VH-VL binders against N-acetylmuramate alpha-1-phosphate uridylyltransferase (murU). Designs and how they scored, part 16

Target 1, 242 residues: N-acetylmuramate alpha-1-phosphate uridylyltransferase (murU), of Caulobacter vibrioides (q9a2m1)
Amino acid sequence: MSQAPKIAMVLAAGLGTRMRPLTNDRPKALVEVAGKALIDHMLDRLVAASVETAVVNVHYFADLVEAHLRAREAKGLAPRIVISDERVQALETGGGIKHALALLGEGPVFVANIDSIWIEHAGAAVDAVAAAWDPERMDVCLMLASTTESLGFHDTGDVFLSADGLVRFKDAGEIAPLVYVGVHICKPEITADGPDGPFSLLPLWKRLAADGRVCGVAPEGLWMHVGDPQAKLAAEARLAEA
Below, E stands for the ipSAE of ESMFold2; O stands for the ipSAE of OpenDDE; V2 stands for 0.75 times the mean of E and O plus 0.25 times the DockQ between their complexes.

## First folded at step 4 (VH-VL)

Design b66 (framework fv_cofetuzumab)
Fold by ESMFold2-Fast, scan of step 4:
Structure b66 (fold): chain C 242 residues (1-242), chain A 121 residues (1-121), chain B 111 residues (1-111)
Amino acid sequence: as target 1 above (242 residues)
Amino acid sequence: QVQLVQSGPEVKKPGASVKVSCKASGYTFTDYYVHWVRQAPGKRLEWIGGINPNSGGTGNNQDFKGRVTMTRDTSASTAYMELSRLRSEDTAVYYCARETVYEYGDYFDYWGQGTSVTVSS
Amino acid sequence: EIVLTQSPATLSLSPGERATLSCRASQSVSYSGRSYMHWYQQKPGQAPRLLIYDASNRATGIPARFSGSGSGTDFTLTISSLEPEDFAVYYCQQYSSYPLTFGGGTKLEIK
């Protein structure tokens, strides 16, 4: 049996307010980059890493997201889709995983945002995260990119990475060389003791990192965050050049 | 209830140093960054720098390079900002402020009451 | 450094009126679908109070009459119907790059 996760939690319940006007009549997950919906870009990457099931949380235009995913399945495309319903209340990253715990099975899962697109320079990036995963040493393993190899992420960075692969979140006023680019592996039960309702993964990650339980890997490539209409155009331009 | 309580007013002569304290309560001190911001009379707010109370690591505005030192005491849940070689233009109210760690963070959600520092001959 | 220009410097209005306050950045403060622009209210003798974070999100406890909008370089704080307690100085602040910077403030005063 492989240690690599066969299940992914795909976080698609965001409101997409920064993508307006593109999200006035559709969710961010269905905004197209280079003719393909953001969620399809991410699902295709997860399939390439042998993910068999995606648990997708839905909130904003939930019916459209669900219809799109069922249409994708009808075309014979993997992965199998399980909907985690947040129509009543969006639960953020940590709350979304906690709400979906019963759907995620036992064992580690991939967790993916829908708004990262990348060009690979050395092997499959998601496979690199799976190869770095060690449940004896880690509770979380982050996919990271250099601030110099990323577009649409903040220039101040998020983290430092040690020679042993341990993550340290930057200090206030500090510039870090690496950004989190929207894919990680985690033990989803780390969210079980979180508050009821919406909460972010970030405070939990900072606590776990202080305990040496957060690792990261920075695969070679160019990462593009599609967070607003200008970033969409920039990403499309870079993809056309590749 | 989250509170940041700062030390009392200071009057200093040019060339002296001043050390302002900021005592945190109502939350886990090491889970949030502490920043320092000043405001001269009739002027805008000016960022001085910030400290990670967990690591003690700091980042400063280059305008204060060589003059500002930020420290903390985790046992007392207190942050400190020391400004040396004071000039008359350092006369200001000095504030500490907390930076949230939430997903849409990087903003100052709670502030101290301010410490008046007057530099005069 | 990123320079933030607030306009007008002083806005004289009466209770019940709508206030619109502008903040313009010398370069974009939006990255990755997030705008690192925040708004604070300051009353005489008091510390600043967070109103709006990331351009458009209302901070906890802030009345619904306060709203924020904008992206890139142009940002607006709107108070839909002024209450007497709203007459104060308002500052924008960016967190997209170091050093962190604040605008010069807009003083909202009773007409």
Scores: ipSAE 0.000, ipTM 0.502, lowest interface PAE 10.7, mean pLDDT 88

Design b67 (framework fv_cofetuzumab)
Fold by ESMFold2-Fast, scan of step 4:
Structure b67 (fold): chain C 242 residues (1-242), chain A 118 residues (1-118), chain B 111 residues (1-111)
Amino acid sequence: as target 1 above (242 residues)
Amino acid sequence: QVQLVQSGPEVKKPGASVKVSCKASGYTFTDYYVHWVRQAPGKRLEWIGGINPNSGGTGNNQDFKGRVTMTRDTSASTAYMELSRLRSEDTAVYYCARDWGYEYFDYWGQGTSVTVSS
Amino acid sequence: EIVLTQSPATLSLSPGERATLSCRASQSVSSSGKSYMHWYQQKPGQAPRLLIYDASNRATGIPARFSGSGSGTDFTLTISSLEPEDFAVYYCQQYSSYPFTFGGGTKLEIK
């Protein structure tokens, strides 16, 4: 549907500490998996879902991220890139979106981490999130994967999904069948009343889920979190087999 | 057995430079990050920076910006930390440490005492 | 930068007693279900020794009497029954963000 967001917030301001030594001389966003930078994997997925503009936050090696994205645009590649500058301080997931509110415009947006890669088994995964999105019912719609069809995510899971698409975040000590895999749609204004400075989306999502405003969809596929050098090698092996 | 062996003690005048070495053995030198941490007498540990021995890429604490240079020699399995424009407050024991799993310092060198005195 | 505050500064106990050491971070050091808080032991004239990584995992060769707990901003190192060799300075360290920072230390001394 044409209700699918045309704008994405791409979260590229992470420090990449778990990815060392690969991130000693480059940001995590520019670490290559199968010969392509992590940020390019995600941008290509968003383009396939008809995203026209990506707002990208930058912090660690910000100049290198910007140079890479400008070089990408110089090749004629979509999406249009808008830089959200966090050079002074990294603002985390919630703070990064709040800081970028003026750049994101009015309406829902995709939000994407740069460190999630996947193999699709049935249709385009980002399109499945767009198809599930309903602004009358939802403030957030999460892309989810089974813990059995994901590598490098939490074995204990993150959420339960009801038959009608509602998300419940697990309680401490619970094991949940589904993990959040780094792409969602949200109304970015949910961050507007958040604190100044760095803050996470997770407490906000838990509050909204308690109000029945967080939904999710679990597309068929294999998801890989590229969080450390061993996960990079594992992802490359799986992609070569696909 | 993993070992990190550092160079001996140094005494320098203010304004001079010091170069500390850290020789690794018992593992593949290029597979693990090497960090540098110092401790002034009676003070807390302070992270200086780290180097990827495979690429030569470095990241450092902004407090040392413009004064610290980290290098390595892969054929000798040795990392180096050079601190320039020394001040009396740079008097400290300087440690190298290996980064296991790219998250924590699992093995440390014995330390190199650096004294900056006029 | 993330500031780590350790308490108490000095803890005086006898062998056989339980030691509980606290470390508080000025910002959360937990992300994606993992806490990037580590504990080190340092004896006079020696380099620090890794005890606990990622809040609760014992490093190789570390006795079972050492345990770590906590998440977010509040972390604890527990030594269930002190041995004579455990009297040392203990430092917490965060590996969540640059610059990596250490606490001020807790000196565990014989009563």
Scores: ipSAE 0.000, ipTM 0.422, lowest interface PAE 15.3, mean pLDDT 88

Design b68 (framework fv_diridavumab)
Fold by ESMFold2-Fast, scan of step 4:
Structure b68 (fold): chain C 242 residues (1-242), chain A 118 residues (1-118), chain B 111 residues (1-111)
Amino acid sequence: as target 1 above (242 residues)
Amino acid sequence: EVQLVESGAEVKKPGSSVKVSCKASGYTFTDYYISWVRQAPGQGPEWMGGINPNSGGTGYAPKFQGRVTITADDFAGTVYMELSSLRSEDTAMYYCARDWGYEYFDYWGKGTTVTVSS
Amino acid sequence: QSVLTQPPSVSAAPGQKVTISCSGSSSNIGNNYVSWYQQLPGTAPKLLIYDNNKRPSGIPDRFSGSKSGTSATLGITGLQTGDEANYYCGTWDSSLSAYVVFGGGTKLTVL
């Protein structure tokens, strides 16, 4: 199959306002779950999938995020960190990737949110996304979870998945069985013709899905979105049971 | 205790700019964002943009991109909104509001009337 | 940016119950939390409900919120004459970088 991406875009420029008071003096990326910062949970998952470089966008408490990542590197931990600076303005998911295009190199990349944590029930979830990736068929490959195997994600779901792995985004008024859980592979150049400034990947994904260019995979496991202090406690309880 | 005090009413000519201020008090200024929301007569609220005073980071609604600039003076505890290239349809009440991550607005200023007329 | 759809008016007598609907799409209400605001004549909007169904301190339990699919509702029980106001829903729209969209408003008349 195709080579798994060695570069990841890690989206760490989030404002973290719903995590207060935990984010009063630190960014969301540095909030600890089970004694480990959210960004470190995600970076360790990416390392396990053979990612060699993480491009990390920074905005809220950017200096603290950078200091943490440099301290991580000083301990000899992979991946190599490249900072994508968004101190002036947070650019959202699509704008963040577009801004980082020169840093992401050529070829597909992983894209990862810092606030998704999971328990694996069958193999490495990030490896499953890499195994499903096919650049002849796909511009985007989403890591998905059942709404019944996810905590803190939208209960109305995001997408339907065909037997062939094709994604259809739900229409207004529909309830979908699967949610996007914060990791995907994409060709980052799909953002190049996007709007200037902040924009979401979702409208771009919908356009590509209409052309049959968005696929997904739903690895077995339990996914937890750490979006607020109650979700942090819930995630810690589930991790303690594992 | 929480107060957002906006500057006084403005009357402007088409093509000019207006700069409205919002002074926050009764809480730690850098703990919350401030958004600007306008309301034309008989219409619903329209979000223009907001700022995180802690970082200086801003967000703007696409309709106002290129015409609106939001800035913060952390020492003064004040947020400013400047709207340029004014048109008659910019006649509205302009509110500042304390912002929870662009998800909801828990305290509002009393509003500043901006009238654009020739 | 998409505008959320509300009925332009609703009316009921004191002591009655009303519901005010807010209809959107998957990019706004379908995927995000909804807030509700009360605006009395000549005043700034006031937060009534956030995170679909939560009340800030000082808001009486007569006010409630709910969300189903791409629609949200504000419920008001035990109507009082002081509830006569405009009501607006609001949410984040994940399309085209728009963070916040509001409904067109519903005028509640207590007759």
Scores: ipSAE 0.000, ipTM 0.413, lowest interface PAE 15.4, mean pLDDT 86

Design b69 (framework fv_diridavumab)
Fold by ESMFold2-Fast, scan of step 4:
Structure b69 (fold): chain C 242 residues (1-242), chain A 121 residues (1-121), chain B 111 residues (1-111)
Amino acid sequence: as target 1 above (242 residues)
Amino acid sequence: EVQLVESGAEVKKPGSSVKVSCKASGYTFTDYYISWVRQAPGQGPEWMGGINPNSGGTGYAPKFQGRVTITADDFAGTVYMELSSLRSEDTAMYYCARETVYEYGDYFDYWGKGTTVTVSS
Amino acid sequence: QSVLTQPPSVSAAPGQKVTISCSGSSSNIGNNYVSWYQQLPGTAPKLLIYDNNKRPSGIPDRFSGSKSGTSATLGITGLQTGDEANYYCGTWDSSLSAYVVFGGGTKLTVL
């Protein structure tokens, strides 16, 4: 219905503590899965969804991330890269978007983590999120996967999804059928009233969901969270079988 | 209520091995890493290693690689730490601690009461 | 020797304030978040501050943290005798020498 976002915020400023020892001498974004860096897997998915510009925040090994992205551009590969510099302090998910607001423009954007990889079973997953997006009804639209169709995500899940596409975050002790798998569309201005330092998107999402402003879609596929070295090996095994 | 219950005190001879257990309860066992941190008398804490119970993946501090092995039993909700080739300087309190791992750091939010290991000749 | 440097002791009277420093390098504090732990005599360490300046539920706002460059600071106001303890800073080290490093500790005495 509405035009898909042409701009993505790519969250690459994490410390990579989960990936140690692989991240002792490189950022998580540059850890390779099946011979391709995690950030390149995500950028290729965004390009396939017609994203033209990626705003990438950098902190841990920032110079290596920038060098990699400039080398990617030098090969003629889309998208155009804009660096959001967090070398002084990592700002987390919410703070990173707030810091990048001037670079993201006025429209909705994709927001992507760099550590989600997937195999598609029916159409392009990122396109499914764009097709579900409706700015009159929602401020956030999450890409979701069943806990049974995901590896390396919490078995207890994250959210419930109504027939109308509304998201409810689970309460402590609940088991939810769906996990957030690292891609969403949002109105980035929702972060504008957040703190001036680091903060997480999750409390903001919970408040917006209570107001009926968070929706989601669960495309068919298998999702793999590459959160530690064993999960990297598991993802490589599944990709080799695809 | 989150609880980490460690096994009892051990007295060992130099050159032997010790295996300490940590029983976790009050949360979903596979949602958090468990680390082992020791503290020699009068010294600060020293991180030895940790395990992700969901994957079985382990990481060890370089000082302890080759001497320490950490394992998890998901069915029992228990993490084990085995330290081999014991020396007198391994005399310490050994803690298990729940590790909250975020994109932007990790830290230990709950600690066991500690297991005293004494290495004497 | 500890990778992170703390003063070995600090003291003040009840109701006063103290500051405990923790100094490191670019491979640890300079590029990573800092946590602080309180250890009362005969007990396990307890998380006091995480992510440089955040408090877990149940920790009073008398405790605060900050970080600048390669140094971090723990502040305690309104000192109580129950605050007598050892205090340790901790962070992730990006070098190959260690994953997590702790300071040598600061003993706080409230007279």
Scores: ipSAE 0.034, ipTM 0.597, lowest interface PAE 6.4, mean pLDDT 88

## First folded at step 5 (VH-VL; framework fv_ozuriftamab)

Design e1 (from b13 with heavy chain D99E; at its last look DockQ between E and O 0.85; V2 from the best seeds 0.00; counts 0 for: pae E 5.5 > 2)
Fold by ESMFold2, look of step 5:
Structure e1 (fold): chain C 242 residues (1-242), chain A 119 residues (1-119), chain B 106 residues (1-106)
Amino acid sequence: as target 1 above (242 residues)
Amino acid sequence: EVQLVQSGAEVKKPGESLRISCKGSGYTFTDYYMHWVRQAPGQGLEWMGGINPNSGGTGYNQKFKGRVTISADKSISTAYLQWSSLKASDTAMYYCAREWGSYEYFDYWGQGTLVTVSS
Amino acid sequence: AIQLTQSPSSLSASVGDRVTITCSATSSVSYMHWYLQKPGQSPQLLIYDASNRATGVPDRFSGSGSGTDFTLKISRVEAEDVGVYYCQQYSSYPLTFGQGTKVEIK
């Protein structure tokens, strides 16, 4: 039977320019929401899903990210940290995974952004993604949320989801009911044939979805994209009410 | 090298049909949405609509819906903009533009096709 | 439809001047992009997602803003920066552009 991945790729290499001035002296991953760094919010969710190792890419203020993560380890907090160094060039989502392939090993991994925060209503959302993972049927499994139960994500949506859990990406001009909220499981080798250097996962996902190889789940909850300072304040207000 | 090459300038009369083209090369054509943007003489840019060239699915600015048809032939990596009956007000420069996936911006633009419609 | 209003509609600058262009939206915008159309040319991407420079764009160009208010700056304008600058939102359909800001170099 398929098991939940024990390794996660954590995408922390972004410049975070929309978070200025909060990112003038730190990377977005270290911006705090309710007293806790964005990357720590996500790492704690991954640890709750039994992730043992996080491969974290770094670029903007990479030394600060590394120092923070080493301090976390020194406190005895899981997971084990492996750094994927992108100081020379930011590689985007697909390029970052391809660059880290040797660190990620064989088998499926979680992939997580650092800028999604959520409140769970009916169980652990990361566990729901793992429960849906079936490498025979899919190469990617997305964590999704309704546009009406999400804050800070765009309102035109990303995808439709069939009753069988298959993802269809919206057509141009279409409004879709679901957004990707920054956590998925994939076979990381889907990036192996991508270009050297920067590239996005999205074209790969669209190609795989056309072949029926992208699935998703939409667990109950409230999802918040922390993309700018106003979104940070909104997320803090909502967390205070939870 | 990504390139979008558009068909040549057209001079037409009101009521005539027209199809203009945009051929993409240097990338996987079906991976990226293609959009059409119009610029009337001396005016700004106006989004007309777009197409998912893999599925054939289209979206239109309501202003142009029913007036134009957007299509693609993925076997030759070409998108089309078509009128069944031109008006003088259709006189404009028409650009195709490729949408980049991560942030949904237009990273490559065609050279433009000037369409002149006059009696 | 989200309407985008640029200010100013035109300006004239000397080489070396600082130029500031604003773009105001009628409702909140998640994705705002900036393009330059040089005379006789197609539009070209300058800034995506408010503040990220496209490949090959000089660092004298910068973007900022969120919500409804966005700014493009040229720290030291050069003769080659002449043209019309457009903001564009991709937060809701129909996609819309600002009316343009014409920049001329004295």
Scores: ipSAE 0.287, ipTM 0.736, lowest interface PAE 5.5, mean pLDDT 91
Fold by OpenDDE, look of step 5:
Structure e1 (fold): chain C 242 residues (1-242), chain A 119 residues (1-119), chain B 106 residues (1-106)
Amino acid sequence: as target 1 above (242 residues)
Amino acid sequence: EVQLVQSGAEVKKPGESLRISCKGSGYTFTDYYMHWVRQAPGQGLEWMGGINPNSGGTGYNQKFKGRVTISADKSISTAYLQWSSLKASDTAMYYCAREWGSYEYFDYWGQGTLVTVSS
Amino acid sequence: AIQLTQSPSSLSASVGDRVTITCSATSSVSYMHWYLQKPGQSPQLLIYDASNRATGVPDRFSGSGSGTDFTLKISRVEAEDVGVYYCQQYSSYPLTFGQGTKVEIK
């Protein structure tokens, strides 16, 4: 019943080394999949979800990313763009959010990886996450997909999801049926006590999950992770069939 | 600075029990899974299993399941590998290794514990 | 279990030579990592997720590949690069390593 976040953190500061040679002259965010830049696939989803502001961190080829975003913003094809400058050092997922806390403001935010694209089968997946969001019950709400039905993710999965929406992370050597697909809602202040410099959200999520503060939703659809040129081609093939 | 410090070398006979240890420092111990990797003399690396030190949840290579037990004491940031009954074939170097959970690679390794089992 | 086969099993190079090591998997692998075990030392991380250099790793080391075939390259081998190199997969359990490639300097 809570309102969907109006602000999103778009994580676009990765080097994209596995996408070489495609990333030799451009950042991963600007690699095209089916004729559209990866970051634009995500921005389209965020616009459709009525996100008003996108905070985007930049590092590798930062100027190209920024120029692209400004052009799209000028055309009315993106939320209001706010740049989180990580040119000095890439700060990873948790570090990036912490660095951008002043830009993100107060209240929950979407967090979106640019390397996740999907085909929806039963409504907007982002809206499903927003619908599941409950700030009294949870600090994080993860978008999840089946490991057996998704492409480009690890087959061992990440988490289990209870009937009431609670997330449990798998133990060492355990296989889980669901994988995180790069979109979630969170209270960004959970990153405030993280270390200086780069750090991952994963340890933080595990701690919160142990306290019953991480929930998730697994909308119907086909999720594809674009991490290398082969995955890109596979994703394009599936999109062409849709 | 992240460090993994393992217990000293062991010389045992077949049938004896043994527990070796790995103490982590320089990081939050419960935030990272700990794994054990075996290396027989002159051989390659072999994954044995791992543990979530926060929950105590463990996973094993089927080859070692039932023969070894992985455990942890988070109060002292220590992981353990133990045998109830050693065999000569257990003679090897044993490494503890910290897992980076996103891609399950091992970013830090202990110095190794040599275990020699002979009659 | 996914088996990893490295090629070659051993090689001898001169300082300054280019070295190439391959790792082939029996099935598609989600993530591949590379380690170096120097003589008398513990393994150390070199490359993670196929192509990312670990902290402190010189840029003469590079990794590439996807699916079942991965490659580690040393553009100009140094004396300090002597040791056994291992690939390691994360796609399914159990986690597995290649048999290793021993690199020596002439």
Scores: ipSAE 0.617, ipTM 0.849, lowest interface PAE 0.8, mean pLDDT 95
ESMFold2 (binder alone), look of step 5: mean pLDDT 94; pTM 0.954

